# Miniprotein binders against Pentatricopeptide repeat-containing protein At3g56030, mitochondrial, part 28

Target 1, 310 residues: Pentatricopeptide repeat-containing protein At3g56030, mitochondrial, of Arabidopsis thaliana (Mouse-ear cress) (q9ly43)
Amino acid sequence: STVNPNPTASPGRRTCVEFDNLIFKAGSSGDFEAVRRLLNSRVVNACFNTTATFKFLTNTDSYSSSLEDLRRILPQTDAGYTRKHSYETLIARLCKLGRIDDALVLINDMAIGEFGLSTCVFHPILNTLTKKNRIEEAWRVVELMRSHAIPVDVTSYNYFLTSHCYDGDVAEASRVLRKMEEEEEGVMSPDTRTYDALVLGACKSGRVEAAMAILRRMEEEGLSVLYATHAHVIGEMVESGYYALSVEFVMAYAGKDKRLDEENLGSLASKLIKRKRFKEAKMVLKEMSVRGLRMGDALREFHEKNVLQS
Key: E = the ipSAE of ESMFold2; O = the ipSAE of OpenDDE; V2 = 0.75 times the mean of E and O plus 0.25 times the DockQ between their complexes.

## First folded at step 21 (miniprotein)

Design TH67 (from TH43 with L5F; at its last look DockQ between E and O 0.83; V2 from the best seeds 0.81)
Fold by OpenDDE base, look of step 21:
Structure TH67 (fold): chain B 310 residues (1-310), chain A 111 residues (1-111)
Amino acid sequence: as target 1 above (310 residues)
Amino acid sequence: SRRYFLLLIEWLILMATELIQEALEALDRGDYETARKLLDEAIELLKLALEYAKELGNEELIRLIEKLLELVEKARQAIERGDVRKARELLREAARKLLEALEELRELEKR
């Protein structure tokens, strides 16, 4: 009785990285049937697509053919989440490549095919356009959303708000907030990104105290504060010469998140060193050391040379 | 709840507050040109705040912002006339009124 121990090798759950690599190989070789199968298999294995999933699609001579093949196979993926998620991921990739028109083509594919077109599908496009200061085009995309009966959410408006705040254009930022207030569909409320934009706007206008007040308001409202929000404040404080205040600021918010602290204190220390504010830099580095925060190599070297040998 | 308008007005008032404070500091340094420029910017922000306060329909807030505009404009004129003492007095009063406006906004947000 030869008990063939069929080792049920539990098919080791392929990692997201492994799937991305396999899809990359398949896509690069032109095996789009394999890409389709892998996209299906990935979701079944609870591995979501990443920003690297369609990395094989590049702005090269093969771009047009590869995109056409992808447009052919995506409708053939498993219906529901797999298909929708694949389109979203590809649209995001196209946005990264600066292929906004092609991203809009895919949106049209989704609309025609009824593949679950939603507001989130438009976010990468709006983000890309607003970051590139293509504001008029971004508003046309908003109108496109409306034409498909897709609601314009807070996130969509926040891209515009952030863009205007980045430019220090208070008037245009105000107009965006008005539009948000006037939005009839759904209970829209300011979120973390809304406040972040206002902090950014205040910083870009050179109004650090106002920025800090808005940041405090975020905390009072129970909103999570983004690293970016702290970075805006720190950056403007240092740029404006408020070195002591910048140290006080990072110290006041330290202790809640180790990673955030590492970024904030590390960034501040680096900026202070660049500005030859060595006293303040040493204070920050000492605090990092006391808290056991990780320092980058440059900061570590500076710390060893100037703080520990002193 | 008109949460975006409230937030917007708060944002504008906070920035105006800082501008007025900086203008006071500029006056103390004898930098009248900088002070005037800062007040011009503050006036623009307050005008915008007034517009949205009117849309909110809050009479108290409207009145406060109108008073602020008056004070800052008078301060600007005082600087132009070389009456730095009067300008400083008016800006200090404006700073107090800005705090009142912020308090009013906070009360409105709690409703």
Scores: ipSAE 0.833, ipTM 0.937, lowest interface PAE 0.5, mean pLDDT 93
Fold by ESMFold2, look of step 21:
Structure TH67 (fold): chain B 310 residues (1-310), chain A 111 residues (1-111)
Amino acid sequence: as target 1 above (310 residues)
Amino acid sequence: SRRYFLLLIEWLILMATELIQEALEALDRGDYETARKLLDEAIELLKLALEYAKELGNEELIRLIEKLLELVEKARQAIERGDVRKARELLREAARKLLEALEELRELEKR
């Protein structure tokens, strides 16, 4: 295949975008030997696979011709990191397409070929199943992991925990935490996503004070509070009518991360406007302006009309 | 230690604490139906917390949570019979016991 280097890239070397584009063209035209060579070559050039690498694979019948060709050439990629990462990336792509059965076929291919199955290749499968509320199937995947002597890690359990907390199902979330405790004492420890799930669960249960207590626990553990975790709390405060508290909460965390500030203040302002809380919304937008934070078009219009003109 | 059990019990106790405080506020407003519903929810959380305290095997937590369940159940019954003063007394005592449980959890985490 002919290469057209990205104008912003270093002269004489392909970029990750260029490799993804070349693979897209090769795969789309049926040149899977070129796909194999590019998968090997990109790793040598420190350009690892991305979410775009297998974008040429789209939905067709359950078992498309393109997938069969990929199954043929992946074992022929360079052993070790290159091959393992190619399988991981393809499995993630299939999960994004909703093709879980095909992803499991690749798991079996890796097992038969002894290509280094590990916990991380299962993560996209578990994530997809739990987000789609296919919990029984997700547990069957956990059993498959165990049948291959592959450990179930904190990340794996957190997908289940987050799903139950999103539903406000405290009892089921509790059972997942018990399973996490049973796996191995001292090997597995609560991480940022574990605490995020518990904040989410408290918020979905309408318990903002409990959610804030868990946030303080995250800080005590030295864990950073995620954007999503802040969003859970902001959403619940507004839903429950704690408008002044929501402004105080966002202001208390403002000043540390400009992108986080833009997202938190912007989303709060939008929620307040939707609920006709114009006094509180004006306060938030004025603070965004003072701090030099970017606003979306709708917020900018509101700010110009209602804050600057009033 | 038993980090997931301790965190789980703390999570349940924190949510029960908020429910009890909201129930007290509902009693002060005369909203007895809301208070009863909040107490029903707190009882379910405390039952879960008791289950996991038993699995943890900590007798101090078990005793505290069993007493909490007794207090909240009696408060709910007091509301049903119209004895608001007794219900408030029982819930204030429950709130104090909830703080004791949280303190015990933090001491166990240190061990």
Scores: ipSAE 0.773, ipTM 0.931, lowest interface PAE 0.6, mean pLDDT 87
ESMFold2 (binder alone), look of step 21: mean pLDDT 87; pTM 0.884

Design TH68 (from TH65 with L99Q; at its last fold request DockQ between E and O 0.81; V2 from the best seeds 0.82)
Fold by OpenDDE base, fold request of step 23:
Structure TH68 (fold): chain B 310 residues (1-310), chain A 111 residues (1-111)
Amino acid sequence: as target 1 above (310 residues)
Amino acid sequence: SRRYFLLLIEWLILMATELIQEALQALDRGDYETARKLLDEAIELLQLALEYAKELGNEELITLIDQLLELVESARQAIERGDVRQARELLQEALRKLQSALEELRELMKR
């Protein structure tokens, strides 16, 4: 009887999505020991946590119990990266849920346990608070960072800068830049987000030409330009009635990245259509077609009806 | 290098430049009230720029911004007196000086 050795199919490497699903099932069922094991196994399998990892934690009746269980098991995860990364991921989830106080509790847990508290752990908190215009509270978090001898980085300041620029508050934006300048020489320099904020501020103030000049300066400095930065300019141009200029702008920056072009031209076309600027919209859609850019369904329908049949 | 101050001053000067340009356009349309309001806003930005130029310690920039403030204020007063021609001339001179200031800032940023 020749026992055919069935080749033991090496258990296929679990994906990040599979781990997230397993953690979701375990967390939802209250099996937090399984959550702990899965968090450990995930890192060993080179599958990092995602924004979905703790999606089982929601603002429901089970929230407090689940958080308590998580606080119990996180210290029991593998020391070093696994533990630190798990805390960071959970803090980010808590911020998404609007549970800032609980996020601060976890920061305290990390401090007491010496689990590798760093600047990046505070970023989700600062981002959430500044987006909600809770500026005073955000500054208290900065002071908390300092109390733990954690340096305040450019990213942290950029959250404040962006918030003030969004409001069109030039004076407060200037005060933030002063604070950045007052940091130790050579430690900080303006980055992509700094310039983005200034472009946003100029746009919100109705100063499109100034915004464009800052954008050009960003490029001259060799900084990468964000889609968001283009979106600020496009939005303000359309809002201010500079339709021809908006077309010129998107055309001038087209050709570097297909995905970016699809977003910029598509967004502009949609805005122009909404404003009943059909001539300019047709020009943009024609250019998208010529470049072989993907159109959303609504834009495609408009293009077929108004450009191809005319 | 005081990069944040330089960037801040540039940002303020760029916005002030646009305001002055818009004020000139308003003058051409006979909209003197709008022109005045735009110049008031430009003055506020230039005053802020002057503050940071002083902190930067650049005497040339301080002098230029101070001169700009004088020109814009004089233009505002000319509008109030109904002397549109003088206001236009003053604002055009201000725009030339603003360009010079921007060039200087660019040079400083390259160091």
Scores: ipSAE 0.844, ipTM 0.941, lowest interface PAE 0.5, mean pLDDT 93
Fold by ESMFold2, look of step 22:
Structure TH68 (fold): chain B 310 residues (1-310), chain A 111 residues (1-111)
Amino acid sequence: as target 1 above (310 residues)
Amino acid sequence: SRRYFLLLIEWLILMATELIQEALQALDRGDYETARKLLDEAIELLQLALEYAKELGNEELITLIDQLLELVESARQAIERGDVRQARELLQEALRKLQSALEELRELMKR
């Protein structure tokens, strides 16, 4: 999960991975003064925090010694970017661990210390809460944002929209879109994730033709279509038994983006095999082979035994 | 610049259009129970679309959606009375008005 942003560095200077490794060792051994120094030093050396920076913090009680020690030393890091980014990185780590209450404690620490709360620090909290269907808590976080005069952006609202659309709750999704229209005139506009949520909502309502119309609208607006957006449509077509239509759909979009084609055709083939739709699956796999698209091991094995042998 | 309202209304109208098309197919095969259920769902979506068209303040959309609701409600009543011919005619007219609403929305989004 750790990305190495600096695969080659000059002699005598540390990489972001090396800083993360040093912080891991220091935090694991309880040397939080070293953690503080490394957080300062890495920024001075143009190496920023990563998703791996606080990996030594694990799934323990919110009052584990590691979290409490981080709460003590973070205010002591260099003011400005270094301190703010350290809080942001730690909050995101806590959300990944499912420790939302601890993330909110850090929000409060930042507020009391006046360390520069911003909209982006709330995004992982809202995302986690909405995905866990803790919608009332997520709205209370929005109220917390407003109490600090922090703007609620399109990204924040899209988490709610996606959650309601996933549930097929058209009325609640509509209320979110109304809130988005009312919140910021002239500065907030539907984006790729807004359209993705609406495609998902149409699919969850069983309205595959409506979903395809919204997808075409995304393209007309010049928006980049997410792999997940196509996956919503393909999934609904297969669940509804529209197997021939699903093949037509992936073929109609094939040829523009090889990575998208690999995902769309591969996913469809896998779904068709699971549904024992072997005729349609063979058609899709044959087309993948003709186009030079990558297959996973299971698909490749099926293709070799069932398509190449026919 | 009211882009969220326009997108919302378009989304609702697209889903209602599909429901009405499926209701016509159900009517053609004599499945009146399915046709009525599909029309009930379409009415709910059109009621939401009307609510937000009123908030948008677009008189043409309000008129179109209000007329759509009248047509679909009348079609549902015709099914209950057994007047399948009238129900079909009303739903075909509703589909024409749905296309007009979608065209109006497309023009508004260009602005």
Scores: ipSAE 0.807, ipTM 0.942, lowest interface PAE 0.5, mean pLDDT 87
ESMFold2, look of step 21: ipSAE 0.769; ipTM 0.930
ESMFold2 (binder alone), look of step 21: mean pLDDT 89; pTM 0.902
OpenDDE base, look of step 21: ipSAE 0.841; ipTM 0.940
ESMFold2 (binder alone), look of step 22: mean pLDDT 89; pTM 0.900
OpenDDE base, look of step 22: ipSAE 0.840; ipTM 0.939
ESMFold2, fold request of step 23: ipSAE 0.797, 0.797, 0.773; ipTM 0.936, 0.938, 0.933
ESMFold2 (binder alone), fold request of step 23: mean pLDDT 88, 89, 89; pTM 0.897, 0.901, 0.902
OpenDDE base, fold request of step 23: ipSAE 0.844, 0.844; ipTM 0.941, 0.941

## First folded at step 22 (miniprotein)

Design TH69 (from TH68 with L45I; at its last look DockQ between E and O 0.87; V2 from the best seeds 0.80)
Fold by OpenDDE base, look of step 22:
Structure TH69 (fold): chain B 310 residues (1-310), chain A 111 residues (1-111)
Amino acid sequence: as target 1 above (310 residues)
Amino acid sequence: SRRYFLLLIEWLILMATELIQEALQALDRGDYETARKLLDEAIEILQLALEYAKELGNEELITLIDQLLELVESARQAIERGDVRQARELLQEALRKLQSALEELRELMKR
């Protein structure tokens, strides 16, 4: 008796997507009172904001007026979670738009209004700045956090660590890890992103064996491995000409997660084809076929032409 | 717990290990310039490892890394003198010590 857990979606509950669509329509039409009401209503309906919630805010002529209206209505949302969550979501949207200064203005609004400013509010800003290699500005944001008595967490430091590792700057990466060690004892421990950064750093330095050793250490520690971590290793192996090793690597980790396998093997096959390593690419594609893994269109075409017709 | 320092030192030692292995391969190919450059980089990495081992306050690790630095420097000098055999022997000894250091770090991390 396969009890099909029929998720009895209570018929009357609006979905997150529906709320986002309604907010989009309201925001696009300039009805910010409706936006306010919808922000309140969605939390009551247990539909949290998404990355699409403030999608109506774009880098257009209406940007400044829309932001002003949002700044006006957000303080009027329900106190507590609704208001805090709305600010966090809007700050994240502003970061996506590259409007870091405006995001900082909203942080100031939250501080003045005591709307529950916390470490997580700063994550999108730190992530955006470090990805853009605006490291000095990112450290100024960290100082801003400290000035508000907000603790700097592992996630915050990992943005810096990842940035330096991406650049292959081992010395600066080491300095970040020292700062993490110097934080209050017991508050921080290396996590999946810390290890990911170190794998990335080793790869960017051309040290693939070291990268693999750190990856193994991460697994031994019981940490979840990110797709990105595998991608770092695969990318560096192919770039360095370790084609056979790259095949061995993806095969060694295959069989645990179908989605991960599809991504790893598919990515590797694509890279091998691009490098004209057709023998190794065929091996990977054969393995994908045997395992029943989904192939993208380009890989499928290559497979049909070069593997099935041979 | 000093978990970040332990992880950092492990990361640095792993990279130094690979650099030394590549240097040995370069020596075997007669590419002495590449071998020297790789060893220079290994020295820089090991110097960082030593710095953080000192901050960690682990005397055993400090001593091991100091010995490693001496071996790698001696190997670099041997290459400059054209004594490839001695350079190889020194680097092989360095690799053995690096393995011991990694084992020690693993034990420290279990604590």
Scores: ipSAE 0.836, ipTM 0.938, lowest interface PAE 0.5, mean pLDDT 93
Fold by ESMFold2, look of step 22:
Structure TH69 (fold): chain B 310 residues (1-310), chain A 111 residues (1-111)
Amino acid sequence: as target 1 above (310 residues)
Amino acid sequence: SRRYFLLLIEWLILMATELIQEALQALDRGDYETARKLLDEAIEILQLALEYAKELGNEELITLIDQLLELVESARQAIERGDVRQARELLQEALRKLQSALEELRELMKR
């Protein structure tokens, strides 16, 4: 049903989107034998599960039936990577739907079936719980991981660290870092996400200069700067009403990475426009134009009306 | 490889540095209530840093942070007495000690 705009592509090769669409149709129609076959077939065709793979599973009147059918057919998928990744993807989908208890049921299914529980299947559960500020439950999931002799990795701890840093809770963030130091198994060293959380924590504590010092340290260590890391500082400055300072900050870091500059200046301009800070937004858009940075359609329209017409 | 403790202590020391710098600015404005509030926050942060320096077991960091706490506590007391000159001198000494602590931390992370 989909048009193929590229005539050089073989009609027999399926894309990840095509597999996801076929699985959606099969699952929506109750054809779970087809779902099982497609989960196997996509891996054989080097096309792995995505965040869209189980989108037919929703919180509608039929969702309990669909989950029970998935619980029946997943053990019947090809052993190894296919089955494990199918469980991981479904657990992540359930977490996105807010169905944490169902995700934990699948953890138990994997344990009973001996399907290879690993740290990765717990990541979406920990992420969801910490983002929802259900920290006590998240620590109970960590205890469940330990009861299965599953190591708690740096990614797992970073979810807790980020949550406490978002709240500006320096004491609790410090306790997480102590736990990370005490972890003997599966924790190697601070990574880009660890630094990202500390930048966020300094910002949420109102310590923007400390945040910038940590960011400079991250860059001096040769770590790749994530869009998210700069976004914390920019976002906090705007949320705190430091509009002129936010412009100064982004200008101080501009010129190192054109893609990062486009994202940071564009994001700042959009946030300033949303808050009706048009004077500051004009300054950012003028600088984007001078530096030859790309703008989205909304920013370009604002720039033409409000900067070029001045 | 106690890198999480070293990063944690650095993070805390950087925040204490900013608090003390802001307290000095408040002191220069004559805003003694803000200066005392900022120093109280700095003391809390430095107490956390001392706790983790003790867990790390690094005697030089423990000594530096303990001296920092003494300086900041003394500066807070000087503000209560109205001795702004002494408070400023104590806080400037604290900032020098904070730089020494940051240098020690960076040397430890290299090792």
Scores: ipSAE 0.726, ipTM 0.913, lowest interface PAE 0.8, mean pLDDT 87
ESMFold2 (binder alone), look of step 22: mean pLDDT 89; pTM 0.902

Design TH70 (from TH68 with L12M; at its last look DockQ between E and O 0.89; V2 from the best seeds 0.81)
Fold by OpenDDE base, look of step 22:
Structure TH70 (fold): chain B 310 residues (1-310), chain A 111 residues (1-111)
Amino acid sequence: as target 1 above (310 residues)
Amino acid sequence: SRRYFLLLIEWMILMATELIQEALQALDRGDYETARKLLDEAIELLQLALEYAKELGNEELITLIDQLLELVESARQAIERGDVRQARELLQEALRKLQSALEELRELMKR
């Protein structure tokens, strides 16, 4: 008796997507009172904001006016979670738009209004700045956090660590880890992103064996491995010409997660084809087929032409 | 627990290990310039590792890394003198000690 857990979606509850669509329509039409009401209603209906919630805000001529209206209505949302969550979501949207200064203005609004400013509010800003290699500005944001008595968490430091590792700068990476160690005892421990950064750093330095050793250590510590971590290793192996090793690597980790396997094997196959390593690519694609893994269109075409017709 | 320092030292030792292995391969190919460059990079990593070992206050680790530095430096000097055999022997000894250091670090991390 396969009890099909029929998620009895209560018929009357609006979905997150529906709310996002309604907010998009309201925001696009300039009805910010409707936006306010919908933000309140969504939380009451247990539909949290998404990355699409403020998608109506774009780098267009209406940007400044729309932001002004949003700044006006957000303080008028329901106090507590609704208001805080709305600010967080909008700050994240502003970061995506590259409007870091405006995101900082909203942080100031939250501070003045006492709307529950916390560490997580700064994450999108730190992530954006470090990805853009605006490291000095990112450290100024950290100082801003401290000035508001907001603790700097592992996630915040990991953005810096990842950036330095991406550049292959072991010395700067080490300085970040020192800062993490010097934080209050017991508050911080290396997490999945910390290890990911070190794998990335080893890869960017051309040290694939070291990268794999750190990856194994992460697994031994019981930490979840990110797709990105595998991607770092695969990318560096192929770039360095370790084609056979790359195949062995993806095969060794295959079988645990179908989605991960599809991504790893598919990515590797694509890279091998690009490098004209057709023998190894065929091996990977055969394995994908045997395991019933989904192939993208380009890989499927290659597979049909070169593997099935051979 | 000083987990970050332990992890950092492990990371540097792992990369240094690979550099030394590559240096040995370069020696076998007669590429002494590449071997020297790889060892220079390994020395830099081990020096950083030593600094953090000192901050950690682990005397055993400090001693091991110091010995490793001496071996790698001696190997670099041997290459400069054209004594490839001695360089190889020194680097092989360094690799053995690096493995021991990694084992010690693993034990420290379980604590």
Scores: ipSAE 0.819, ipTM 0.933, lowest interface PAE 0.5, mean pLDDT 93
Fold by ESMFold2, look of step 22:
Structure TH70 (fold): chain B 310 residues (1-310), chain A 111 residues (1-111)
Amino acid sequence: as target 1 above (310 residues)
Amino acid sequence: SRRYFLLLIEWMILMATELIQEALQALDRGDYETARKLLDEAIELLQLALEYAKELGNEELITLIDQLLELVESARQAIERGDVRQARELLQEALRKLQSALEELRELMKR
């Protein structure tokens, strides 16, 4: 039931999807020598690992031995980028599976083997822990990073900042920002994720005017605004019953980015319809129509019945 | 540069501004318990902002925020003694000083 790759059987160059499919078949059948060869071969073909590369690894009991087999063969992949990226991809997969302890075992394997630990392999671990509100464990991972002389970057701190802001914990968020200010001079400055967290924190504190002021500050700094950042403000306005203000907000930012406009106006219209705010929803849908913005099926049906017909 | 401290102080001052505006509306409708609770929250934010202004070492911000705390604390005391007119006047002055603090922060961010 083992699958050996045949790289010369392809009529043209193999794609990244083809490599992922071959690795899935090999790993599912227990052919980890083929997995090792495919991990090496794909890099030679300028194809890099994806979120699908280790999809054969699951939490099912029928295949629980796959991690130990991967731990055996990964040190034997081509040194340098190939081996480092394979560990990084596997660590990210383990984090998606919720297997943080196993991800930390892989960190230790990389450290012992001197396979090139860097900040980026820790990002999925920190992201998962902070999203699950396991903040104390996340700080212990930071201490592990420091024990290996691995710098804590702005991305790492932003996971903590976002978690505290989501909880509305201004005091803890401020302590994270203080730590960011204390880091290596000249290497860290507020970025898009930093402002997103502060907008979120103002929204979770019920302070929509403050959130909008910080959003304007993002724009004045020349930072691109994420859909998630606008979504924080829109969500808080609707939750708090500020329906007319929510329409004014999306209209004030409309016209800069068509994809952003589609997401903002569409999301607002859906929220207004669910709250039975049909007057405001009609205004938003009418504007979407005149701007040529795409609607989902439910919004299109509502628009055709309630806006175009009247 | 100290850009994280400047942004943090601005964030707190913006939220305190909104809290004080809402507290004024609560005073106008006679909801003194809500006004007091909103002012307590604003005081907590301003106390944090003061600590970071001290860390920043900016005397103008320290003076402005310290004066803001005195105004808001005095307004809270005025509510407790039933002097709603004085509380309103103190909070209106606090809003003017909050604007001054925001203007100072904007000038510091240009540097």
Scores: ipSAE 0.750, ipTM 0.926, lowest interface PAE 0.7, mean pLDDT 87
ESMFold2 (binder alone), look of step 22: mean pLDDT 89; pTM 0.898

